# VH-VL binders against Gonadal protein gdl (gdl), part 17

Target 1, 194 residues: Gonadal protein gdl (gdl), of Drosophila melanogaster (Fruit fly) (p22468)
Amino acid sequence: MADIPATSEGSANTSEAVVEYQQPTPEFLQRKIYFLVDQLRTYHSELPENLQTRISYDLLTELANCVLNDGIFVIVKALMELQHETERHLIKIRMQAENEYEIEVAEWRSKIKDPEELRHILGLMKIKHTKKLHESDTKIIEILDQKVNDQQSTLQKAGVPGFYVTENPKEIKIQMFLLDFILRLSRLKYEPGK
Below, E stands for the ipSAE of ESMFold2; O stands for the ipSAE of OpenDDE; V2 stands for 0.75 times the mean of E and O plus 0.25 times the DockQ between their complexes.

## First folded at step 7 (VH-VL; framework fv_firastotug)

Design y3 (from w6 with heavy chain K108E; at its last look DockQ between E and O 0.04; V2 from the best seeds 0.00; counts 0 for: pae O 12.9 > 2, placed apart)
Fold by OpenDDE, look of step 7:
Structure y3 (fold): chain C 194 residues (1-194), chain A 125 residues (1-125), chain B 108 residues (1-108)
Amino acid sequence: as target 1 above (194 residues)
Amino acid sequence: EVQLVESGGGLVQPGGSLRLSCAASGYSISSGYYWSWIRQAPGKGLEWLARIDWDDDKYYSTSLKSRLTISRDNSKNTLYLQLNSLRAEDTAVYYCARSPSYWLELAEYYGFDYWGQGTLVTVSS
Amino acid sequence: DIQLTQSPSSLSASVGDRVTITCRASQSVSSSYLAWYQQKPGKAPKLLIYDASNRATGIPSRFSGSGSGTDFTLTISSLQPEDFATYYCQQYSSWPLTFGQGTKVEIK
């Protein structure tokens, strides 16, 4: 009758360290807003005078309040990444088209020995390539314009002040600077007490 | 006002390396603008060397790619260029320049809107 | 690489003259990717024209750009004393970025 000793399963109390997400104090938030507004004013002062008059201090204050939500930074960063990926892709496509033209020209140069015939063929190829490139550029612009529109819409829906869907180049330019401001703020580390 | 100030130029021996700095003021180098290095040999034209983009993507001249390194320090608001294995032909004034991206100025390739004063590098024995 | 050839390489003109500089690309360049610069001796280049025909901020109206495809032109309608300089075209359409060889505008 061998008494098998009951191995006491030590209940590892995994004290889930409830990382108490200490909600920032109102004072902390207020100081952070002040810091953000101060930074935005600095950025604002870097703008040409004609643009400074179009971006009010009230708008900057609203923007500072908006970016207290870290989610805004996430959204803006994601949008920028998507934009840059799209741009890179479009550039590659265009470069590929140019490379194909060069290859084709080289092939014709290797095949055609008569100079007059070659000149004629190369002239036709140039016309063809120019047309294709123009069409490609048009499509590229359309794609990029759509991206801008999508970004405007996304930021507007997110409640970011100063953003709305528009095709006005002047308004778009203002929004681009606001976007730059947000991105610059996203890279700042707010340290209380400095 | 945006100001760019190049430094680090001078006399360098063949086979050596140069490290140039471009201090930016009035604007953050970490913004959505592109930053490039361009050089000009004495009495010659302009030659693009390298570019660093928004997401720190780097582009180089094909002929110099193996010898060039472009970088930036956001904390110092400074752009850098390193060129190794220097030759006499690398004697030039080196400029840093800014160009807007599509995201900031409506055109991806808008041109170089701000330039530094340049720094002279002389490669000689 | 896209080669940009400017014509002429140099010219002499008088104040008040109309000056025209051409830039020819070895390959087609989108107008959105062509720029013109002015450079004075011992100074950095200054952007004059972007997107082939748009004047940069602060550039006088006497400067104008035109062209498409492979042929581009910079025009100074009435040359001023401060316009004696070297002018460069530049393309962004493909890597690497390239400049023309320059056109020197000298006083006659």
Scores: ipSAE 0.000, ipTM 0.499, lowest interface PAE 12.9, mean pLDDT 86
Fold by ESMFold2, look of step 7:
Structure y3 (fold): chain C 194 residues (1-194), chain A 125 residues (1-125), chain B 108 residues (1-108)
Amino acid sequence: as target 1 above (194 residues)
Amino acid sequence: EVQLVESGGGLVQPGGSLRLSCAASGYSISSGYYWSWIRQAPGKGLEWLARIDWDDDKYYSTSLKSRLTISRDNSKNTLYLQLNSLRAEDTAVYYCARSPSYWLELAEYYGFDYWGQGTLVTVSS
Amino acid sequence: DIQLTQSPSSLSASVGDRVTITCRASQSVSSSYLAWYQQKPGKAPKLLIYDASNRATGIPSRFSGSGSGTDFTLTISSLQPEDFATYYCQQYSSWPLTFGQGTKVEIK
């Protein structure tokens, strides 16, 4: 067996991978558009009827064209990852507040021997803690709402069809399904001839 | 933490009506989650019944939609399920459950991530 | 509606065994939007797996899921005494949401 120490057009690192080095042909792009539209029509057909009528087939075709180059997928995934990290950070802050409350409760239990006095103190602390959590949750919702607004604006400026700044919950819901469609497409591996 | 507590079950007559409640705590029912009712007859599997969304859209099981009404009271953070024209086959444990929406819960909670303990409804004469 | 059929309907296994449960859909479950739940007697179901293969928070690594299209599998790599339960699959790709009929796992 003669090993060949050769360099070739393709890479030997993963044995099957051939990096696409040239710009795609019009024929490749047309096949890719058909694939994307087919997927989007499947996702659309899976929705309840009231949502299907809110998302036109023309909009699906516009989305397919919009994501034909992978640049939009990178933007959408980055926005969603940043939102997820923001949510994790806010949850961690809430958990810290709960832990600090639990520690303070334990300290009072160790110092107050009269059961009725202890019950009174813990009752007042619970009321105060509950109010603090409610105020914190209100602020968290406002932060998340601002992030949605920023993402709508970013997607609109990037030219993604169907996105604009709105506070209307029913319109936001449609945009959430459009984002879901885009992310589901981003997870597919397009294979020509399939 | 998120807690869901169902109530309103018990013994009811055939042909009667029932209103179940689900009190939520830890998260607002208007905060961008989907809220569902799911039931399980004794020894049987799970059956999805209805869903109400944060935007107040409502969805019902096809087989039961003429007999179901889902609603909510945001000020009490409580979900309701009205079931009419009760039959013996409606005997079940009724659960409320939540599922995340795309923008608030990304990849990790697309299923029903929190369930209540359930409330038993028995339909017999 | 997408009907989900689980196999087997029940099984008996020993602690330490590898257990597999299948879920077959009447139509493709697009994007693998499928979940698995564990339910112990007298308790509410508990989410194990979402999107066919992702473990929910706090779920031990012995639980794994795989599959796409119409065929999905839940695997318990080393059965523990606390894993005696009924397991359900559930799809959320196509309206309306539907559950499998359940698979009861008994420890012998």
Scores: ipSAE 0.636, ipTM 0.836, lowest interface PAE 1.7, mean pLDDT 84
ESMFold2 (binder alone), look of step 7: mean pLDDT 87; pTM 0.894

Design y4 (from w6 with heavy chain Y110S, light chain L97Y; at its last look DockQ between E and O 0.27; V2 from the best seeds 0.00; counts 0 for: pae O 4.1 > 2)
Fold by ESMFold2, look of step 7:
Structure y4 (fold): chain C 194 residues (1-194), chain A 125 residues (1-125), chain B 108 residues (1-108)
Amino acid sequence: as target 1 above (194 residues)
Amino acid sequence: EVQLVESGGGLVQPGGSLRLSCAASGYSISSGYYWSWIRQAPGKGLEWLARIDWDDDKYYSTSLKSRLTISRDNSKNTLYLQLNSLRAEDTAVYYCARSPSYWLELAKYSGFDYWGQGTLVTVSS
Amino acid sequence: DIQLTQSPSSLSASVGDRVTITCRASQSVSSSYLAWYQQKPGKAPKLLIYDASNRATGIPSRFSGSGSGTDFTLTISSLQPEDFATYYCQQYSSWPYTFGQGTKVEIK
């Protein structure tokens, strides 16, 4: 970096307790940036060519700088955990409704022996169940879309390059790959002697 | 739940063309996910053929690119695969399959989580 | 393209046996983006493992996956009668995504 302050390297009396809250050196940060950019360029090269064109190398460099201090990884992990909990809750509710329907079908099959009467009853139950699932799925999609909007806004406010609120599918697809890149980086351990 | 049903298979002649359909239910093909066609020759392994995304981006296997067309009809919630210039080695069960692709799934793409039943295509000389 | 080679091509085992299947990649599968599938005759494949080690929903705990880089393993800790099938690995780190050739697990 052009504005890196010089520090004394000749002092043998520096206490480790004094440096407990020390900021990383400019040299360490520069090496870390190069490591992160190298990883991001690898991930980028793995994409289909049409997607590679839509994600510039400049954006990858901006992304590396933004995740340099680990603070963004904490935010992304928290958002991912909230997303996972939301998904599990919604899926569980839908699965419970499907299980209840299957149980009711089994109960009617055991009670009604006239095949035409049984078919009529099950037909009415299927109509009701299909409507219930449609209403539930519509609400689930709305909740999940709002969650995407909230996360886009959170990442934008945190200064993550490439994130902003949008409903455009092509733009969401790019943000999805940027998020994947961040998550893959968050799982790595940086080894400065590499 | 998501259900995928392939149709359009059967006996065809070499040099002919094939148009397969994959009817999806339980989820809109335009709302998210990646949609692929994959085939398996009898007694052989799996071969990916083509993918169409919810945003209509299309991808083809390099070896078959000149003979394949993937498409969809959102009003019928149906995917299509066209394969031209049929050869004996095109004999296979053809599957359509879904993979996660949108934000709300854990991460981008985590394998093919739903597959159709498959439709057998036999190319005989 | 990343070529995946499975070993062995087939194996015979008894109920209760520990079974290990390997998948070797021609290039590194970055971030361990590798899946395992089970396929029974006349049926479509079923997803077992994703991201090398995560079980898909509803998959019994006797199935486990491990590995990174170019070497991946599927393990069935105690083989059950319903586990006789063909198993495939698939990488999805580098486009185009590719499958291994399969490993058939059959009853002795």
Scores: ipSAE 0.659, ipTM 0.843, lowest interface PAE 1.3, mean pLDDT 84
Fold by OpenDDE, look of step 7:
Structure y4 (fold): chain C 194 residues (1-194), chain A 125 residues (1-125), chain B 108 residues (1-108)
Amino acid sequence: as target 1 above (194 residues)
Amino acid sequence: EVQLVESGGGLVQPGGSLRLSCAASGYSISSGYYWSWIRQAPGKGLEWLARIDWDDDKYYSTSLKSRLTISRDNSKNTLYLQLNSLRAEDTAVYYCARSPSYWLELAKYSGFDYWGQGTLVTVSS
Amino acid sequence: DIQLTQSPSSLSASVGDRVTITCRASQSVSSSYLAWYQQKPGKAPKLLIYDASNRATGIPSRFSGSGSGTDFTLTISSLQPEDFATYYCQQYSSWPYTFGQGTKVEIK
């Protein structure tokens, strides 16, 4: 009856260091806001005068407050990548359409031996192709416009000031500058005390 | 593929005017890109002249602003440049160029990703 | 206007050499809005780098850009025969857009 000694498994208390996410102090946040506003004012001052008048300091202050949340930067970056992908895709589609025309022309050249007949067929093909390209371009523009609207809506829903769904080119341009400002801010590292 | 083809170059007398065209293919000139004119004098560097945006905002070189007009015809998918009161110093190859205009990255400024082959303008008596 | 000064104005190098070209701005270029172009004789410029460090589509990895503020650099890590050309920096942070005077890279 050999008493097998009960090996006391030492419970390694893995003290999960709860990294207490110390919420930034109100003072820290205030300083950060001032820093961000100052940067935005600098960016604002680089704009043409006609655009400066359309972007108020209040809007810049609101924007600074908004981007205190790093989530806004993440959203904007994600939208940017999506935009790039969309544009690349659309360009490829158009290129394919153009290439198809070239292939078709080459086929006709190989099949038709009579020069007059070939000239006539190629003329018709050119007309058809031109029409198709115009239609394609129109669709591309429509898709891009829709993407802009989607982005506007996303940013508006995220609470980014100055963003709303609009087709007005002047308003869109203002939003583009605001996006540029956000992107610029996203590249900054705020260091307290510098 | 985006293609830009400049035309309208040639011999012009001092005091005259030039009107250049840039026919764009592969993409609509009315789309979200910026379009610019840049020139290069023989054996010299590059000089930006003007830009037009999709919303028809126009920007000009400070030194040439009074003599330059940039415009576009969307129906013809063509960019134009007019330069008045020509001088010998205006002798150059003139390029049209596209700048990327991504919605989220489009600020007022971008580089030139597509260029035409250029058209030579010679100002001489 | 922002003036861009490239250094050197010309250089001679051999295939395989590391080439470095600098571009200095008379004032700070905002957000590193600087581009680099390659131009061969009788041809239009070709975009190499945008936003100081982003390589354009189709540009070989041997080309790289760096810098901020007033000082920017284009580096060709290993010069190839097709790289003998004139290189230009360009700022698009302020109106008007301006170019450097160019750097000619010649074969040694």
Scores: ipSAE 0.026, ipTM 0.616, lowest interface PAE 4.1, mean pLDDT 87
ESMFold2 (binder alone), look of step 7: mean pLDDT 88; pTM 0.908

Design y5 (from w6 with heavy chain S99G P100S S101P; at its last look DockQ between E and O 0.11; V2 from the best seeds 0.00; counts 0 for: pae O 5.2 > 2, placed apart)
Fold by ESMFold2, look of step 7:
Structure y5 (fold): chain C 194 residues (1-194), chain A 125 residues (1-125), chain B 108 residues (1-108)
Amino acid sequence: as target 1 above (194 residues)
Amino acid sequence: EVQLVESGGGLVQPGGSLRLSCAASGYSISSGYYWSWIRQAPGKGLEWLARIDWDDDKYYSTSLKSRLTISRDNSKNTLYLQLNSLRAEDTAVYYCARGSPYWLELAKYYGFDYWGQGTLVTVSS
Amino acid sequence: DIQLTQSPSSLSASVGDRVTITCRASQSVSSSYLAWYQQKPGKAPKLLIYDASNRATGIPSRFSGSGSGTDFTLTISSLQPEDFATYYCQQYSSWPLTFGQGTKVEIK
């Protein structure tokens, strides 16, 4: 149980991080931050120039610090899985509505010989379809607005930089890119010493 | 029904410029979706050229960036593509296409679901 | 840029054959953001598969997609006369968007 100075002598050219590298030392965390920032810079550089100017390097550093807590990845993955499933469902509904309309149009084109009668029928169908799509789009937007609000609120409460409740479409778009960055980071393996 | 109609193709001279139009109907180009131009040289594959978003963010293919401009006129519900310094290899059918909705990463969930009929551009010396 | 390479570049097959077309990416395609298109002569491409494995609405069940990472496959389980066409893969995981060079499926 006595302190053994020889251990310190045996590690004279070794940093304290080597001695404690099984627990989060300041040196370990700093190296992990550098790794994460380097990855975020790569993701940022892949964006078109106009989006690069909208996402500051300071914000990237803040994100790197935030995700040092692996718990943030768990939250983000869960939110995005739920959001992706909702989006897939809504897109399927939209595709099905368009497909049903296209099928009905094709059926009328095959059945009606008179071009003027066909034009009249298709005109009525377009009016009905446009109204149906408008009603569906209104419902889709309501669902998405609620999902976006819930996601923003959850991320803000978790302290993720760059997230806050907003209805501004450009701010929402930027937040979606930030989420993509976090998800990409969540798929990486950090290998100390590299 | 979403319909896309390209126009502005035809015979053009090398070194000249080209302005293509894509008139959309059945959906507003300022709403919710990403819009792209894609071309196909005779007997060859598809090449993505440019994308414009609802908020006017613009994306260009790396090799053509210096010669391309994408734009839109929301009042006419029309997309435009300008290609300058034309060369023989720019001979192609040019398509406009609708991509995924912008909503929440839906651009990552499907490709281009509506395409125009295409307009042929021939660059002859 | 993510380069997509399809294999084979062309093939000859009979009605009823099982056809497999591969698409290999030069970098991992994130979350399987990959689509497949069918194009017939003189026509615009038609979306078949999105997100690597999801059939677009109205696409027959004989078309299926699979794969992840860098390797993706389109399978037509039993060719029909209307399936003779050129097929393209396309990634949308990163900018710029890119297409494979195409695979022409011809009648034998």
Scores: ipSAE 0.330, ipTM 0.619, lowest interface PAE 2.8, mean pLDDT 81
Fold by OpenDDE, look of step 7:
Structure y5 (fold): chain C 194 residues (1-194), chain A 125 residues (1-125), chain B 108 residues (1-108)
Amino acid sequence: as target 1 above (194 residues)
Amino acid sequence: EVQLVESGGGLVQPGGSLRLSCAASGYSISSGYYWSWIRQAPGKGLEWLARIDWDDDKYYSTSLKSRLTISRDNSKNTLYLQLNSLRAEDTAVYYCARGSPYWLELAKYYGFDYWGQGTLVTVSS
Amino acid sequence: DIQLTQSPSSLSASVGDRVTITCRASQSVSSSYLAWYQQKPGKAPKLLIYDASNRATGIPSRFSGSGSGTDFTLTISSLQPEDFATYYCQQYSSWPLTFGQGTKVEIK
């Protein structure tokens, strides 16, 4: 009857160091806001006068408060990247359409020996191509407009001040500059005490 | 205040290359504006040559695309233009300029609001 | 490419005169993406008007822009001595960017 010694499994208390996410102090946040507002005022001063009048200091202050959340920077960057990808894609599509025309023209030149017939065919092809390009351009604009609206909506839903869905070019322009400001702020490192 | 200062102009022989610099101050060249080179032949109009966007995508005039290279150095806040295989017709004042905000590449909202003073390139044997 | 044709190519005017310069595009310029510049001899162009009708920062009120589609106009309501220069229109609606040939405003 051999007494099998009970191996005491030492409970390794993995003290999960609860990294207490120390919430920034109200004072820290206030200082950061002042820093951000000061930067925004600098950016604002670089704008044309007509735009300066349309972007109030109150709006800048609201924007500063909004970007205290780093999530806003992430959203804006993601939107920007998506925009760039979309634009690149559209440009490529247009280029492809142009190349297709050139290829087709070359094919006709190789096939048609009669100069009068060739001239006629090329004339028709030019008309067709012009129409196709116009249609393509129209579609491109529509896609871009929709993209802008989607971005506006996303930013509005995220609570970014100054953003709302609009087709007014003047209002869109203001929003573009606000986006620029946000991106510029996203590159800043706020160091307390400097 | 945004300031642009071009440099690198001078006398160049036909078949040679030019490399121009544009030092920017008051605004980051890596920020959300288009940056372009524009030239003006003596007594002639303005010709857009190239631009660089936020993502370092480069766009060129159709006629000069094969000879042009635009680039930037963010650390130096400087824009560059290289033009190869120079011809007499390339004699011009070359300007760097800040263009529209980048946010809509295909939706352009502004012209060129800041220009350098230009640098003269003379192509002569 | 969008071609821009300015008219006239040159004009002579006196101080105090109303001056009008037109810029016609070969194609419609979307969203009125047209700018006007002033250039003095030996100087870089200066932006006067953007988006066809918006006055740039620091530009006097005597300068105004109007137009849409293919037809645009720059107006100087009362010509000043410092306004004798060459003026250019420029479209930024499509690539490549293009300029008008210029209009020289000379003293009479």
Scores: ipSAE 0.024, ipTM 0.531, lowest interface PAE 5.2, mean pLDDT 86
ESMFold2 (binder alone), look of step 7: mean pLDDT 87; pTM 0.890

Design y6 (at its last look DockQ between E and O 0.20; V2 from the best seeds 0.00; counts 0 for: pae O 4.5 > 2, placed apart)
Fold by ESMFold2, look of step 7:
Structure y6 (fold): chain C 194 residues (1-194), chain A 124 residues (1-124), chain B 108 residues (1-108)
Amino acid sequence: as target 1 above (194 residues)
Amino acid sequence: EVQLVESGGGLVQPGGSLRLSCAASGYSISSGYYWSWIRQAPGKGLEWLARIDWDDDKYYSTSLKSRLTISRDNSKNTLYLQLNSLRAEDTAVYYCARSPYWLELAKYYGFDYWGQGTLVTVSS
Amino acid sequence: DIQLTQSPSSLSASVGDRVTITCRASQSVSSSYLAWYQQKPGKAPKLLIYDASNRATGIPSRFSGSGSGTDFTLTISSLQPEDFATYYCQQYSSWPLTFGQGTKVEIK
């Protein structure tokens, strides 16, 4: 907010135009829904046939209506960013365990000169590392399973069609494709009349 | 670090069959990734063959569907490809490969880990 | 099925050259779900680029990808000795997944 600048033209006679808030017409919304459904049907047709039968065209229409308001895209993008951050952190933890193993192996190689004794110790270290990695992976999977549950609950409460809390891996797979569809729609720019 | 090691290749007569193995380490094959077999004939390009998913859904190349079976053993962290009625054109290096999807980036983004491959030769 | 045609099928180049490889799809690759791989003789392919333009982890910045719809490119801004290889594009937007036929980059 600054002072209105004086006119530089010196002879211009001006008036101030009224600006109004734009509200989408029913015709605009109907064309946007058609565009979104067309995109979703394209994504659906790209799936293997067995997955196509698990996702109904009625569900696609419900999704198009749901995301007509950009608010759902904001929620889905935020959930995916949090999921990516969590997964990246868990991968780094696993990489740190691998690095610690490599350092310990190098230390034993430098300390033990008898080849048979070294082979035996490195064999035991590999078994120990494998066990530790399994324990870490189990914990990581539990954390990721809780993230999926939290996402399902959040999307269900937001009213996104096709989302509900479930532990059935086949149902989770369908929900992940529905999330992919929503994210792909969020990256599109709707251009009316095109 | 994810490692994939194929085995079970070798010389096979036409009409024979073969079971290839892919031992995975550094990650569980029962988690949310897609696991594929891909082959490459000598001097030729890459051909996708089959995929098994974490939920045990299975997908096959349409041209090879009648001759392929993909499977896995979660307790051994190993996936398998059975190829029957072998022909000369099945001579190739066979790779197993992973594509991430489950809980990462909403969908897989190509094959991020590959094994070293195992050669299958179908002769005479 | 989406068929991918790479151009050129082969090329010869010198260290330091800028190399451009194209991948043309028979129909639109929706959402730019397209990857590029590098393969050296006797080795498995290695993922370079995913989603048309994102470098995979550990890939040098001289590799870049672009494109949408039916036309995609891989560019190597300054060719290095380790970059002599065969390059493949692959789409994952539409079942079945398909690969391009490959482009061999040879030393001149």
Scores: ipSAE 0.605, ipTM 0.810, lowest interface PAE 1.8, mean pLDDT 83
Fold by OpenDDE, look of step 7:
Structure y6 (fold): chain C 194 residues (1-194), chain A 124 residues (1-124), chain B 108 residues (1-108)
Amino acid sequence: as target 1 above (194 residues)
Amino acid sequence: EVQLVESGGGLVQPGGSLRLSCAASGYSISSGYYWSWIRQAPGKGLEWLARIDWDDDKYYSTSLKSRLTISRDNSKNTLYLQLNSLRAEDTAVYYCARSPYWLELAKYYGFDYWGQGTLVTVSS
Amino acid sequence: DIQLTQSPSSLSASVGDRVTITCRASQSVSSSYLAWYQQKPGKAPKLLIYDASNRATGIPSRFSGSGSGTDFTLTISSLQPEDFATYYCQQYSSWPLTFGQGTKVEIK
């Protein structure tokens, strides 16, 4: 009856180093805000004068505070990517419509030998094409407008200052600049002490 | 079909001014695209000069900003370029071009439509 | 200003050859906002590629664009007689808009 010694399995206490996400100190945050505001002021100074007057220092400060949350960068990047994809797609559609006309014209030229008949057919094709392009352009504009509204709404809901749903081109222009600023900030690395 | 037709080129004396026109057809110049002027000196490359957007904001090349004015007349569906204080170096073919736009600052598509260009010669 | 330098400035090739043109930017071109154009003598430039790699409508498949950051490439997989022209890269990521100096593709 040989007593098989119970090998004490040493419980490796994997001390999961709870990386205590040390909440940034208020001082750190304040310094970061100053850094961000300074960057925004630089961006602001690069704008045309007529647009500089429309973006207040207060708005820039609010924006700096807002982007302390990295989530804002994520949202904005995602929105911009979606916007770019949409726009690329729409442009391709528009270009395709134009190309289709050219192809059709070429086909008719190859098929029709009578000059008078060809002229008549090409005239009809031009009318048809013009109408089609107009309809396409209208649709493209509508899609883009909706996209802008969606972005405005998303950013407004996220609490980004300066964003609200509007159809006013001048206001939209300001929002475009703000988006650019946010994107530019998102590419910066804040290093304390530099 | 989008067509762009430049006009107003010709022989101009140094110190003078040029005013070029670009008549657009097939699409309204008032919305939907950015409109630019680009020039090309004989045997040289392309140089962007100015842009106007749908909100009438104007952008200029840094080197020529003080001498350039871009404008449009929606009623005539026409783009304009004025260049003052002409120099021999301003001798070039001047093109108007359309560019699709991004809903983001300074973001463009390529220039998808070009005019045939108009030659400006600055000479005594 | 972003300077674009094309390489080579000129090249001689034969019909059927693979042609590669490079465009180097002095600084990073954001989001690959680069276009390529073809220009024939006495004609306006024609858009070939936009957004670094997107072929414009009506452009043959033998044309392709690639690259990011500071280095971009236009490739013609099999040169055709109609492809003898000058090619330009252009950035639209930063003001002012700028073009490369051009690359002339000549018949050998």
Scores: ipSAE 0.018, ipTM 0.643, lowest interface PAE 4.5, mean pLDDT 87
ESMFold2 (binder alone), look of step 7: mean pLDDT 87; pTM 0.898

